# VHH binders against Protein HIGH CHLOROPHYLL FLUORESCENCE PHENOTYPE 244, chloroplastic (HCF244): the designs that were tried, part 23

Target 1, 331 residues: Protein HIGH CHLOROPHYLL FLUORESCENCE PHENOTYPE 244, chloroplastic (HCF244), of Arabidopsis thaliana (Mouse-ear cress) (o65502)
Amino acid sequence: SAAAVNLAPGTPVRPTSILVVGATGTLGRQIVRRALDEGYDVRCLVRPRPAPADFLRDWGATVVNADLSKPETIPATLVGIHTVIDCATGRPEEPIKTVDWEGKVALIQCAKAMGIQKYVFYSIHNCDKHPEVPLMEIKYCTEKFLQESGLNHITIRLCGFMQGLIGQYAVPILEEKSVWGTDAPTRVAYMDTQDIARLTLIALRNEKINGKLLTFAGPRAWTTQEVITLCERLAGQDANVTTVPVSVLRVTRQLTRFFQWTNDVADRLAFSEVLSSDTVFSAPMTETNSLLGVDQKDMVTLEKYLQDYFSNILKKLKDLKAQSKQSDIYF
Key: E = the ipSAE of ESMFold2; O = the ipSAE of OpenDDE; V2 = 0.75 times the mean of E and O plus 0.25 times the DockQ between their complexes.

## First folded at step 10 (VHH; framework vhh_lunsekimig_d3)

Design p1 (at its last look DockQ between E and O 0.91; V2 from the best seeds 0.62)
Fold by ESMFold2, look of step 10:
Formats: structure tokens, C-alpha cells, sequence
Structure p1 (fold): chain B 331 residues (1-331), chain A 117 residues (1-117)
């Protein structure tokens, strides 16, 4: 009968409605925790797994299952979402191209089509300078794809997480296991993931940041040997370090190539090419701190971070020793 | 909120083995320090093993080499493998949790282990 008029304005989307992708990861969980504490409505995109991510629900987040390698699963996760914070990185058992490239492209395309108002993407500092590292190449390509997408976005390049150093250096040194070191001059300005989360939420509320590329760097850049030395001092133990000059690694790789007596050596030495080309994963934070209205002195230092970790262990060791003395006396 | 549930206790002969489990919920399991406490007869609970963020482990001298603490972060479950059990290992075993900057302040209900000839 009569001609229909379009009477369906969309449901209002709250600016506090956030989807966190990679929510169970080291950074993603800190983003979720902080966003919930600041009063956001948080939805967490997690991959299907045998056990659910119950801690996210216990915190008050909504958990949805999707797989970035299956693009048809993505659109439903975006319904009613204002902001996407993308912390996802592919698992070791998955091809990087499938998750970190094709999955990201699909997610960005779905976000554009669904009218997402802001997209936060985490990249890697110097990714444009290291096409030999597949993840860095993919991160850089994703930055360019996001710029060309027309989405309002923030790209945050990261240098390294302090949390990763616990498993790489602190624990093996305490357990008197071998650690791998080098004399390469490469430095990394490690940052506490809690500080990354805090700065991210400040950045997403600031309209002057829209469309910008930021680099988040910790307060000091450290070589591998400097990190090992700090852990040795705090643990009170000498590390079992295998230190090899980068130039020796190159010569050894060439010799192995000619004679082919071990593939394990050749695989180990492929990493040396990454170390040879870039000496600093750090950026000045003066402009970023000013833009975000934050003070660098409020950032956790690596010294403080590791000191707290080792002090916690010392306290627990004292508790064990005190209780052992009591047990020996009474038994 | 934070919940810890122990299981796997029982009666065992000296020299025997038991595996205790602690199912956890309500926190980021792999970011917390976890521990096992033992309470015997007329003494206060004693810390016998702990595992920190990053999986550093340590033990009281009386159980070193016999007990192994571990965790499965995909199942939010901590374990205590107890081998070569002795009569003095008899007691209630509690799992505990804290953030790695704090003391242990969350507890389970305990599981009873009895080692008897």
C-alpha cells in the first residue's frame, strides 16, 4: 500500500563500549583490567579454546569467541562497539600471514563497514626498517592499510615489555640455567605493560591523537648484557651466559653454509642478521608525554620493576627458611 | 571472586605418592604467585613450596627433591606432586595465591593427606 519511509535510526553506541582483541595476552589483559576500572563496557574477543577465559568474565567483561582466520566470525563481535583496541598477535602454531596480516585486514575491513568510531593498533618501533623480520614487515603493512582505510585510528609502536624479561633472564638466572647473550649494541627501551595500558586509555580519549602514530618507549634503553648484569646483581648470582660477538656469528654462518655440518647452528645464526642492522629500539618521549599530559617520572623504571620482582622472591625465601627452622626444631 | 579448590588428598603408605590439584578462578592465574601450605597437628600453617610469576619455584628443605610444584595456565590449575611420602608429611594441604608484590592472602579449604603404616 503506502510507500515505506526509513524509520530505523541505529541504536546509540556508547563511547565507553570497547572491544579488546587479544584480551588474554600480556598487554591485552592489562588493557581490559584498566578499562573496566575506568568504567568502560568491555567486550573481549578470544579465540575458541578448551577452557574459557573465566577471569575476564569474573572481572565483569563480556567474552565472545571469534577467529580472525575465519572472517565470517568477526562482524557479530563488533555490534554495538564504539572503539576497537587491537592487541592480537598470531600464535606460534599459526602462520603469521594468516592471523597477523589476513586476519587484521579482515578485522579492519569489518570495523570500517560496521562504523567503528576508533581503532587502536599496536605496532613495533622500527618496523619500517626491518623487512627481513616477517612480523615487522606485516606490522608496517598493516599500519599503511589502516591509514588508507579511512578509519579514525591511533597507531602505537612498542619497543618491548618488561614482563618478557622475567622469563628470559630473571628466572633462568635464579635457577642457575644458561641464558643467551651477545655483545650486539642493540638497545631496547622496555616498558611496563601497566604503563602502556594507562597511556593508551589517555590517548584514546584525546581527539588530537586521532590519526597519529605514537611510539611508547620505556625510560631507558638497555642492551642484553646490561639486563643480564642487573639481574645478576639483584639475584646475587653469576649467570651462565653464552656471549658471542655478532661478527663471529656472521662468520660462523658463512662457514656452516659452505660445509653444512649443522642446521641447528644455521637456524640460531639467522637471528644475528636482525641484531646487526638496528642498534636502538627507543624513542624520545617528550612530545608524546606532552601530548598526553603525562610525566615521565611516573613511569616504572626497569630497575624498580626487577627490584620489586627479586624482593618478592627474597621475602618468600625468608618465609620458607623461617618455617623450615621451626619444622626442624619441632620434628 | 577469588576461589581456590584443592583436591587429590587421601591415605597413603610411607614411600608412596600423591598428586594434589588446586583449581583457581577470579584472577589472572599466570600473573599471581601461588603456593602450597601444610598444617599438621598443633602447629600453624607452613609454606612448603611456591611458584612465582615466570615459574620460579622453591621449597622448604624437608620436601626438596620429593615434591614438585607446577601449574597449567591453560586450565588455571596448580599441582603438587608428592613422592617418597613420610609420616611427617601428614596434614592439611592448602593452596594459596597472591599478587607477586604482596603476601599470600587467598586460601583454599584444604585437602587432607595421611601417611600411615
Amino acid sequence: as target 1 above (331 residues)
Amino acid sequence: EVQLVESGGGVVQPGGSLRLSCAASGFIFDEYDLGWYRQAAGIERELIAFITYGDYTNYVDSVKGRFTISRDNSENTMYLQMNSLRAEDTGLYYCAADEWYESFDHWGQGTLVTVSS
Scores: ipSAE 0.516, ipTM 0.837, lowest interface PAE 1.7, mean pLDDT 79
Fold by OpenDDE, look of step 10:
Structure p1 (fold): chain B 331 residues (1-331), chain A 117 residues (1-117)
Amino acid sequence: as target 1 above (331 residues)
Amino acid sequence: EVQLVESGGGVVQPGGSLRLSCAASGFIFDEYDLGWYRQAAGIERELIAFITYGDYTNYVDSVKGRFTISRDNSENTMYLQMNSLRAEDTGLYYCAADEWYESFDHWGQGTLVTVSS
């Protein structure tokens, strides 16, 4: 019987005390960074790892070790916390249900029990429309669970991260490696995680947003082909594109489900199927921008993001080439 | 504060191998571009390899096929595997880091590599 540490009701919790769950992730780290910059006291929930997340400490955050798959580790992390920002996602090698459902449920329940005053949850745009995709279903169920918990909360549905496009498309194209694409007309309004973090903290301070569901979407929705084309243009070279039919992905998913060890693969494939469908992962931002008092012009465009990336690469390549020429003179 | 600490330098014979390490702290390691520079005596510091966000790598021609740059984001460590070392590879090797918008501006103290018979 894990003794419920009766946190004495009387310890005043500072409104600036934030726990970031998933602090080492692509989004979580940006949340931590932005929150610290804005003067928050940030605690980071990090899974035990061989190499400590020292960069978080160096930024001025505190780090506590816990694991969502181990609910008994969660309560201690919430002591003295006013706000939880939940950026955690299961690792590809982990069962989705364990971390993204059971772990999240435990976290939310613990947050309620500990008297957390605000809870921010990141979900996926249109997760309610794709119950066939395990991650989508879990995200939607978590939204409902959070709503039913009675916690003051903000649910933010996301469309996609620009950062993911670098490894998926930009780098392979630069390396003249095969790029995997689908023929699906799926469009995704990718966002820079820094913008997501910025908007999140703005939303956090706005009491009118309490209990609301928000969707954060980038300024434009992109197909895979459009992204590839953009990368080709910026890289100055053609991509070697291998197109995988959605039908093949579906069959593969069905086959993999027969094997317990492949459930994770199947779940990932399911998500890929959604991304390979005619679904549009975008939403108008006009209302959200108005509510948050932000300008759409302040959002990074995918074009700008990738342009900066490729420009940086080209600069480095130029430097290398210049040096190579110099070295050839001496030898 | 960005900190970079090189290790693995030493004396090696021509044709030998060394593996350099760069332990990094104070920044989001996987979001930074990283690079290796070297400086031979009387020569300006030169970029010899880099690895970017997303793990794109490239090399100066003189080390292509012999050197391999890599990173372990879980350990915040960058590596330079150096094979088939030559006398001309002798120098002080520096680890470098930068963000996308800047030139390499963070440097370690360097590790000395000496290739001699």
Scores: ipSAE 0.545, ipTM 0.855, lowest interface PAE 1.1, mean pLDDT 87
ESMFold2 (binder alone), look of step 10: mean pLDDT 78; pTM 0.776

Design p2 (at its last look DockQ between E and O 0.60; V2 from the best seeds 0.00; counts 0 for: pae E 2.5 > 2, grease 29.7 > 24.2)
Fold by ESMFold2, look of step 10:
Structure p2 (fold): chain B 331 residues (1-331), chain A 117 residues (1-117)
Amino acid sequence: as target 1 above (331 residues)
Amino acid sequence: EVQLVESGGGVVQPGGSLRLSCAASGFIFDEYDLGWYRQAAGIERELIAFITYGDYTNYVDSVKGRFTISRDNSENTMYLQMNSLRAEDTGLYYCAADEWYEGFDYWGQGTLVTVSS
């Protein structure tokens, strides 16, 4: 591959030229950070916003503005790009059809027309089994659209992000606020988004992965109660738990933030029913790990992830306690 | 290019209120633990309030119940609402940002708060 980026039409594009869509999101930021550290030339597609995404530039990425709901803004972002990594999903405040379907179709069509060499799409575990959940149906339809497009691609189904558990459980427990539990036996194999980013970049470099459907599952599947108990132990504090039936809309709203799912009432009701009918959101990783050449032991466990979070914040709490004693001395 | 710029400092009477702002350019707050530090004359900077990734907040005892730290990630701005101000709150106030104790520490140049009759 050439060291210099060549953006001239009709000229071969460097395999290290990557566009990340959804670059300011939870997964997108990790993809950008990791790709830069591994020596990729990273371009970030960001919607025009009141606060610029200057941190991406400070990291060494190029930032371009486009809006997937406005297809005419897309082609310029793809000039000189070899690979698209699509982390974008609609925000809870937006119509899911506009961003997650129409925007994705436009992006895929532009990518094909512009000769993009590889397209990475993130989907949801078991999306083909839950057409009653609009986001899952749209993810599945997008998988099929991508397959029929003729575009070289990798589809990665996700189970859940460890990062979402910080706001849902770790912080409220630390603040001695109420958290909710559920009587559902549902378990989720959360994965650290840093591991998702690492595995994604390994998959990009492996031509044997092209056209495959992968599922990325964390090393263990956890119930809500197990996560709460772990946070209690690590924080050294008991949680104020309110147990609610699985069909309560509040459950859907909490998990929408984690997966950036819709705030539509019908979708939240359908998601609640999926939680009651699917008991395990996980997949065996033996084949995936073998294909990628990775060791399961290198994956961050939820225990380690949360231990690091609580350790860092508890250090700041100790500092405040010491400073309170110091302030008393001077007053 | 990364910058933190404080504003909102000034002179206020005891019992008064003041709101400090910290605007960031060159990075987005939502990935960072953020804090307000206070420096009285001849004393090292002290952490008086912090807000973590995930929005956990805490305060030094001397300001608890009077000060409120918050952030608006869509405006890339952090705030410190200071109520019931006292003479001992006089000092230079700095905003700071940490990336989970790793990477670069970022600091503003400070904004002066004077509480006097």
Scores: ipSAE 0.306, ipTM 0.705, lowest interface PAE 2.5, mean pLDDT 78
Fold by OpenDDE, look of step 10:
Formats: C-alpha cells, structure tokens, sequence
Structure p2 (fold): chain B 331 residues (1-331), chain A 117 residues (1-117)
C-alpha cells in the first residue's frame, strides 16, 4: 500500500512552479527552455538514464527521476507543483499502451489527487478521426480522460514537428541515400517546436483557454513530395526517392500484428498509414492566433527553417572544400 | 554555461589510432551542429570534420577515409576516431558547437595530438 503522502493542505504552491514531463524530448526541452526564460520554476520529470540530463540543470531546472511506466514514482514529482506540462511520449521500443495510456492515466490521476491547478496535454490533430491507429486512439482517449478528470486543463493537438524532417528527408538527401516516401497526398502543417513552446506558455497564462482544445498548426501544410522537393532545391541535388505504396504498409501492418513482438512496429506502421492517406493535418490558426494574441508572421515557415538548416550545412561544406584545396597545394 | 571538454589526445606513432572525445554541457546537444577543428603550429585553425543535427557528416579531404566523427546524444559526447594517423595530423584539436544561425560559437580548450616516430 503506497502510503499516500498526505501533502499537508497548507503548503502554498507557487503559480510559477511547473513540472515538465518528457523534458528531454524534442518538444519538452523547448518547453523547459522557454519556461525558464520566462521566469518559471521548472522541474523536469526524466526517466532514469545513464547520462543525466545535465543540460536541464545547467539551464536552471531541477531534475527528478520518475517513470510513467512506474506509477509509484509519479506522486513525489508533483509535490509543490502548480502546473504540469505533459510532453511525454513512449519510445519506439516501448509499448504505446504502457506509457501513453497507463502512464498518462496515472499521471493525470495523481495530478488530480495532488491538487495540480493546471494540466497541459499534447495530443494529435484529428486523433478522433483515426481510431484504427493505436496512438491516435490513445491520444483521443487521454483527451477524454483528462476532460473527465475535472482538472483545469489545456489540450493542444499538434500536427507535426519540423525537426523530424531533418533526419527523415534532409540528411538522407544530403548523403545521397534513399528517401522513403509515400504517394499519399497527406498534408502536414509542420511547426517549429520553439513556436509550439512559445504559444504553449502564452496559452498557459490565459485563463480563458482553460478547458479548451487547441490545435497548433504550421503556416502551410506540406506533402511529402513537396518537402522532398524543397529539400532538393535547398540541397542543390536530387533525392533518391523510394515510394512505398500505402497498400503495402497496410498489408505489412496486418501481418505484423500476428506477432506480439512486432506490435510496436505495427503501431508505427499504422501511424505511417495515416501519414500516407489523404488526410490533412492542418488547421486554421486565425482564431488561435487571435486568442493568444500572436501574429502568424511570427511563426517560422518550413521554407525558412529548412533554408537555415541547409544554408548552414552548405557553408560548412564550402569551408571544408576550401580547406581541402589548400591542403592539396602543400602536398 | 556552455562547456566543451576535449580528451583523448596524446602521442602516437605514424599509422596509429586515437579516439578523441568531446563532452558537452550547458546546451541542447542534439540540436547543435558539432565539429572538430585542428590547429597545427604556425597554421590557422581548420575545420576537419563536422556532424550536424540529424547526423549528417562531412570531412576535409585530407582525413577522409581515416577519421570518423560521431555523436552520442544520450551522453552529450562527440567523438573523433582517428585511424592511420600521419605526421601532418599533429596539432591541437578543438571541439566546436554551432547553432544553425551562427558559425561555430562554442569551443573547447583543445587536446593535443602528436604523431611522431
């Protein structure tokens, strides 16, 4: 019987006290950074790892070890916390149900029990429309669970991260490796995680957003082909594109489901199927921008993001080439 | 505070191997481009290898096929495996980190590599 640490009802919790779950992730770290910059007291929930997340401490955050797959580790992390920002996602090697459902449920329940005053949950755009995708279903169920919990909360549905495109498309193109794409006309309005973090903290301070569902979308929705084309242009070289038909992915998913050890692969494939469908992962931002008091012009475009990335690399390449030429003169 | 600390330098014979390490702290390691520079006596510091966000790598021609740059984001450490070392590889090796928008802004103190018979 895990002794319910009776937090004495009387310890005043500072409104600036934030717990970031998934603080080491692509989004979580940006939340931590932005929150610290804005003067929040940030605690980071981090899974035990061989190398500590020292960069978070160096930024001025505190780090506490816990694991969503181990619910007994959660309560202690919430002591003295006003706001939880949940950026956690299961690792590819972990069952989605364990972390993204059971762990999240435990976190939400614990947050309620501990008297957390605000809970921010990141979901996926149109997750309600894709129950066939386990992650989408879980995200949607979590949205409902959070709503039913009675916690003051903000649910933010996301479309996609620009950062993910680097490893998926930009780097392979630069390395003249095969790029995997689909022929599906799926469009995704990718966002910079820094913008997501910025908007999240703005939303956090706006009491009118309490209990609301928001969708954060980038300024433009992109097909895979458009992204590849953009990368090709910026890289100055053609991509070696291998197109995988959606039908093949579906068959593969069905086959992999028969094997318990491949469930994770199947789930990932399911997500890929959604990305390979005619689905549009985008939403108008006009209302959201108005509500948050932000300008769409302040959002980083994918073009700018990738331009900066490629420009930086090309500069380095130029430097290397220049140096190589110099060395050849001496030998 | 951003810190880069190089290690692994030393004296090695021609044809030998060394592995340099750069331990990084104070920044989001995996979002940075990283690089190795070297400076030989009387020569300007030169970029010899870099690894970007997303793990794109490239090398100066003189080290291609001999040196391998890598990173472990979980350990906030960058490595330079140096094989088939030559006398001309002698120098002070620097670890560098760069944000996308700026040149390499952060530097270590360097580690000395001496290739001599």
Amino acid sequence: as target 1 above (331 residues)
Amino acid sequence: EVQLVESGGGVVQPGGSLRLSCAASGFIFDEYDLGWYRQAAGIERELIAFITYGDYTNYVDSVKGRFTISRDNSENTMYLQMNSLRAEDTGLYYCAADEWYEGFDYWGQGTLVTVSS
Scores: ipSAE 0.314, ipTM 0.742, lowest interface PAE 1.5, mean pLDDT 86
ESMFold2 (binder alone), look of step 10: mean pLDDT 79; pTM 0.780

Design p3 (from n1 with I28Y; at its last look DockQ between E and O 0.70; V2 from the best seeds 0.65)
Fold by ESMFold2, look of step 10:
Structure p3 (fold): chain B 331 residues (1-331), chain A 118 residues (1-118)
Amino acid sequence: as target 1 above (331 residues)
Amino acid sequence: EVQLVESGGGVVQPGGSLRLSCAASGFYFDEYDLGWYRQAAGIERELIAFITYGDYTNYVDSVKGRFTISRDNSENTMYLQMNSLRAEDTGLYYCAADEWYEGSFDHWGQGTLVTVSS
């Protein structure tokens, strides 16, 4: 820490200087918020936006503009930065090759050339086992590229976000709309992105983790049907389930968006093959928890996450209904 | 400091439409519920629509089918599309915010005036 405050020419930058890439995304927002709360100096790399208000600046972060598809825009964003936390993924409408491969390669090369001290990369659990899914292949290739780059890094494989389940299941069940079930046996150990952010910042501070590959898995692996059943129980409503064979999912964007993957038809077709296997997207967390000094009991369960969501809605519905009842007497 | 700023109010004829905006600052929009309140003359401020994290929406009966609440988390902005406006929709419209697990709106804007006349 003392070496980081030496401002003489040629001194290392402060370890608290962090660049977050993908800062407006589901995970990136949590990383930025948590890092600011823990006292980091946070810079956010964003593409230029039309909106004049910038909530990241309002939080206390610095915002810089760059475009990963234009490598010449990257070096200025890295000046004075110690650590890069790379949460970027391609948008559904963009080819995954543009952002998730070419953009990442450019960013990693610039980070190495600029002397970045640590690079955090988010990958996907089992990406090495599914080369037929282009996004998984690209994630795995990026892991290998980082390993060969000489850049100090941490690779974190993710299983799935609890946040994605709200829009896919909780809301449609509350609205009594059809939800898409599937006959796939696949299980996913969803994790709250707030826990991912917490664990990431703990990992960042631990030099023994440099160069390691970690998997962050939630406390339990769930099938789609188990998630639907849980939402039904917590909402007090039966779901209107339309069961869709895995082969039909090839034409939808729902599973691609779950992992922030593109809606490329080829990717969706390849991923359908993975779903028809008995794949479990989970990993034991005992070693990871021990390395990070984290108690498994501190992690949010899916039950708690969803219960809090449904309880919040019930409170607001009661307020609306009380107001309607009051209006009824003024006829 | 949490700040909410409404815009888009104005004078409109019955049957007309307006789109209200609520720009938010000082908090993380994605994990918040948002709502629109309306205050007509002589009436206490009433919740007329809300949108939760994940975009579950609900409305008071008097605006259901005519008003649509929505939001853009990447721009920290909530909207209220008001169609088929009626004279009784005249009032001061406030946006409000609350963390989705807290259950009560605790942050408020200053309001934007909507007048439906002639």
Scores: ipSAE 0.472, ipTM 0.810, lowest interface PAE 1.7, mean pLDDT 80
Fold by OpenDDE, look of step 10:
Structure p3 (fold): chain B 331 residues (1-331), chain A 118 residues (1-118)
Amino acid sequence: as target 1 above (331 residues)
Amino acid sequence: EVQLVESGGGVVQPGGSLRLSCAASGFYFDEYDLGWYRQAAGIERELIAFITYGDYTNYVDSVKGRFTISRDNSENTMYLQMNSLRAEDTGLYYCAADEWYEGSFDHWGQGTLVTVSS
């Protein structure tokens, strides 16, 4: 008999009480950090893992173990919470439907049932235009579900993270490894997750944004080729670019769909296809910036972000080289 | 607080192998640059290998081809596989970390001793 924790309706929930779902992720951790810096009481929903996310506790957050794939674990995490910021995404090895749909639905339902006062959901820009991509479809369906739930909510569509470009382009180029690119003219307005976090917290405090759909976009939209070129320039070396035709990706996706075990791969490939299309993942930020009272100039540019990354590496390389020269003198 | 704890040091014969580990806590491990330093007796501490955010790796020339730096973000652990050890590799080995944008390592472990002797 699972003791129904009688959540006595009467305990006043502080408006500063936030639950961050997906707190260990690229975006989630920045949300946690920013929220703590701004004086919020942050609880982090974290999946059980061998290495605990101790850094979240060290920052001053509370960590609670739960799993979106296990809906029964969710209610306890919401006790005493005013605001939910949902940054969770399924891992590549996980079925998209389990975490990004079923888990999210459960979370939203539970939030509604427990009287959560504010819900922030991160979606994907133009997800409504790409129903053929499972993740896009799920994100769009989740937007609708959240809207229909009656929860006070903010939906934020994202274009892309600058952080993802490091492993995808910067490091391979540095290591003279093959970079996988598409010839697709797709442009993405990448954004620094720190800026996303900053803007999110600003949006959170603005009641006029309640119930609105916002799109966060970086200051410039970039093609894959432009990103590669930028990395080449900053790295001081040419990339080994292997271009995969979109047609090949489509065929591969179709073939992989016949194998149940490859569905996840197929779904990921589908997303890659969208990125390989003549689609622009960017949005004007003028209205958003105005609503939030922020200046576009305060956002990190991709050029600056990558410049800082490469500069740091170059510094470390210089240190290594300097030491190598010293060692050669003693032989 | 950022904590780094080295292990795996010991005494090994020339030509032998050791694997060092650095257990990290107190930071988001995957966005940190990590490195291995060593300090021989009477010599200044030197950077011998690093692995960046995104897992770019590089090595000092004296260890190239013999040492391999790696990380497991799921375990918050960095490794240094040391093969074909030489007497000159003897020293105290330090794990180091910094945020990728800081430009210099600013967190250090206590070190683990590696002794290569016949």
Scores: ipSAE 0.801, ipTM 0.928, lowest interface PAE 0.6, mean pLDDT 88
ESMFold2 (binder alone), look of step 10: mean pLDDT 78; pTM 0.779

Design p4 (from n1 with G54S; at its last look DockQ between E and O 0.62; V2 from the best seeds 0.00; counts 0 for: pae E 3.6 > 2)
Fold by ESMFold2, look of step 10:
Structure p4 (fold): chain B 331 residues (1-331), chain A 118 residues (1-118)
Amino acid sequence: as target 1 above (331 residues)
Amino acid sequence: EVQLVESGGGVVQPGGSLRLSCAASGFIFDEYDLGWYRQAAGIERELIAFITYSDYTNYVDSVKGRFTISRDNSENTMYLQMNSLRAEDTGLYYCAADEWYEGSFDHWGQGTLVTVSS
């Protein structure tokens, strides 16, 4: 039997219809949560997986399955979509070329062909200065591809996530494990992904920034030593720090040549070397804040972010003792 | 809607073992801190173990070395392995959850009964 399908050509899509790619990731989930809270119609592109991403549906988003490494799966995900917010990054065990280059090129090409009205792409601060880091080179090439595509877009370069510091420093300090430090004075202006999501949605509604490249930097740039010291103070525990000069990092990377590791391991080593240099991963936010109409004081500070994390754990530890102690006060 | 469902409780002889499970739904499981509470007769429920979203764990002294908390983010399930059970371990066991940025657990299961007797 035959079924009639009536799809009116050229039907306008709602400006509130967005597709979030990489929706289960650290940044992507905050984009989805914030967009739903602000009344957007959110579709989430999720790779097929044994455990479905039901939490996105429970929040009120629509979930579609597609794989950026299989371009034929992409066009259906874009039907009825006005804006794409691309948070996708390849898994550590995948070749970064497949997802972060070939998949993004295919996605951008499909978005152009399908008439997507706005494309938001997240890049990395200073990616044009570090072609030796494969992910940074791919981010920079993607920026150029997007600029030349004719697609209306916003490129947002990021400096670092506060969320990443939990696993690298806060947890090991609580567990009395070793953490790696360095004598290089590299500073990173970490930003809370909730603030990145908020600023992204403000930027999405602002036509003055269409076609622009923005850098989102946190309110203060921190060295690794400053982060470790802050975690020590808030945890009430000394860290077991192994401080390694930058020159010694080159020797330890030689061991990687004798083992088959993923591209992400080599990429992590390259990122560590860049972060151990005297490079500053920060940008002045005065123009960006003015353009977006936001106040720098509304950004979560790293102190507040980590204080909330450690305060929660300390409360749970006190509950385990069945008696509360006099409250600790941090100055 | 946040849901927490415990299972695995039962009647066990002293010295025995049980494994409790807490199946979770309605939230991003791997962004939540999780815990087990125990309610014995005549006292308020008390936190006996917790595991953060970042896998940091800790226990009340009376269960250290006997109980092990764990989580499987691929199955959205938390576990409590209970070994060398004693009569004092008898009670209702509740799983609990909160977002990592919260100060206290605010979601609760219905509880599963553990009875340690001959």
Scores: ipSAE 0.268, ipTM 0.738, lowest interface PAE 3.6, mean pLDDT 79
Fold by OpenDDE, look of step 10:
Parts: C-alpha cells; structure tokens; sequence
Structure p4 (fold): chain B 331 residues (1-331), chain A 118 residues (1-118)
C-alpha cells in the first residue's frame, strides 16, 4: 500500500506558476515563450533526453524531467504549480494510447490530487465526430475525463498548425520531391502556433472561460490543393503532386491493422483519412475573439506565414546562386 | 548568448574528406536555419551550404555532390561532410545561424581552418 504522501496543501502556490507539458513541441515551446514573456514562472515537463532542452532554460524556464508514459514521475513536477498547460502529444513512434490517453489521464488525476487550480487541454476540432480515428477518440475521451475530474479547466480544440505545412508541402516543393496529396476537399483553418499561444494566455487570465470549450481556427480554411498552389506560387515552381485516393488509404489502414507493429501507422493513416474527407476543420472565431477581446486581424494568415517562409529561403538561395556565378567567372 | 563552435578542420590531401562539426548553444537550435560559410584568403566570405529548421538543404554549385550539410537537433550540432576536397576548398569555414524569419545569417562561429594541399 504505497502511502499517498499527503503533500500538505500549505505552501502558497503562486498564480503565475505554470507547468507546460510538451514544452519542446511545436506548440509547447510557443506557450513557454509567451508565458515567460508575460511574466509567468514556467516549469517545463520534458522527457529525459541525452541533450537537455537547454533552450528552455536559456529562456528562463525551469526544466523538470518526467514522462507521461511513466506516471510515477508526474507528481513531483506538479509541486508548487498553479496552472498546467498540456500541450503534449505522442510521438509518431509511440502508441497513441500510452501518451495521449494513459499519460493524460494520469496527469489529470495527479493534477487534481495535487490541487492544481487551472488546467488547459488542447484537443482537436470535431474530435467528437470522428470516433473511428483513434487520436480523435482519445482526445474526445480526454475532454470528457477532464470535465468529469472537477478541475478548473479550459479545453481548446485546434484545427491545425501552419508549421506542419512546411515539412509537408513547402520543403518537398522546394526540393522538387513528390508531394502527397489527397483529392479530398477537406478544408483546414490552420493557425500559427504563436497565435495559439497568445490566445491561450489571454484565455488563461479570463475566469469567465473556466470550464469552457473553445475552438481556435485560422482566418481561412484551406484545401490541400490550395496550400500546394500557394506554395508553388511562392516558391516559383510547380509541385510534383502524387494524389493518393482515400480508398487506397482506407485499404492500407485495414491491412496494417492486422499487423500489431503497424498499429501506429494505421492510426496515423486514420487521421489522414479524416483530413481527406469532406470535413471542414474550421470554426467561426467571432465569439471566441469577442470573449478573448482580440481582433481577427491580429492573427497571422497562412499567406503571410508562408510568404515569410519562402521569402527567407529564396533570399538564401539567391545568395547561393550569386556566389555560384561568381565562382564560374574565375575559371 | 548564441554560441557556435566549429571543429573538424585540418590539413587534407586533394581528394580527401573532412567532416566539420558545429556545436550550437544559447538558442533554440531546431528553430534556426544553419549554414556553412567559407572564406579563402583574400576572398570575401561565401555561403556554401545551408540547412533550414525544416531540413531543407541547398548548396553552392562548386560543392554540390561533394559536400553534405546535416543537423542533429538532439545534439544541437550541425555537420558538413566534405568529400573529394580540392585545393580551392581551402579556407576558414564558419558556422552560421539565423532565425528563419530574419532571412540572413547573423550569428557566426570563430571558424575552423580547412587546408587542402598536396
């Protein structure tokens, strides 16, 4: 009977004390950065790595080692914490269930036991509508679990990150590699993670948002084709687009499910299938913006985001090319 | 403070190989574009290769097919594998870092000397 160390509730927890879970991730790091900039005391839960996430420390955050797949490591990270911002997601190589469900459940339970005063959870837009997708199901179940926990919480459903488009479309196009697309007319309202972080911190300070479900969506919903076209335009070159029929993805998923080792691949494919459906991953932001006191105009557009990305790369390319021409003259 | 420390330079014969390393600290390594510059004697420093935070790579024509730039974000280290070295590759090699949104490299190491001589 492992004696529940009754950590005596007695040490006054500062409202500015935040634990960011998944601090090294695409979103998590932006949360950390934004929170620090706003004067919060930020602790980062980071999985043990050979090379520590020194950048977080350099920013002024405290780093604690823990692993959501190891629930016993979680309690110590919550000592003295007022707010948990959960940005964690399983790695592609990890079973979704271990980190995104079991780990999250453990974290939420521990947060409750430790008397955490606020919990922010990132979910996925329309996760309730796609129970066939394991990640969506888990996210929705986690939403419910969090709601039932009694913790003061904010659930934020996300549509997609602009940052993900760089590796998926921009880089392959620049490298003249095949871009994998679907013929599905799925539209996603991508957001810049910096904006997500900004809005999150605003939401965090608004007590009226406690217990609410928010959806963060970008200014416009984009199809894959539209994104590719935008990238082509910005890159100044055509993409080699390989269209994979959704039907093929479905069959592949079904086949991969028969192999235990491919479950993760299957789960990922399932998510891709949803993205390949006629589903619109967007939501009106009017109410959210009003609630948060923000202006839609302040959000980065995908066009601007990608324009900046490509502009920077093209500048570097120009520098390379310019130098190449100079070298040819001396021979 | 952004720190970049180059290593791996030395003397090599034509046709030889070297691997340069750049150890980085003081910034979010995986959010930075990285590059290798070289400076030959009496010549202006030139960009020879870069790798973006998104692992997009490109090279100056003179090193294409011979040099390979790579990065290990877990180790905060960038590499330059140099094969088939030529006398014209002799120079001081600099590691550079740039926040991707700035569009220009603004952080530099002290450099490592590469000498290709028979």
Amino acid sequence: as target 1 above (331 residues)
Amino acid sequence: EVQLVESGGGVVQPGGSLRLSCAASGFIFDEYDLGWYRQAAGIERELIAFITYSDYTNYVDSVKGRFTISRDNSENTMYLQMNSLRAEDTGLYYCAADEWYEGSFDHWGQGTLVTVSS
Scores: ipSAE 0.564, ipTM 0.870, lowest interface PAE 1.0, mean pLDDT 87
ESMFold2 (binder alone), look of step 10: mean pLDDT 79; pTM 0.780

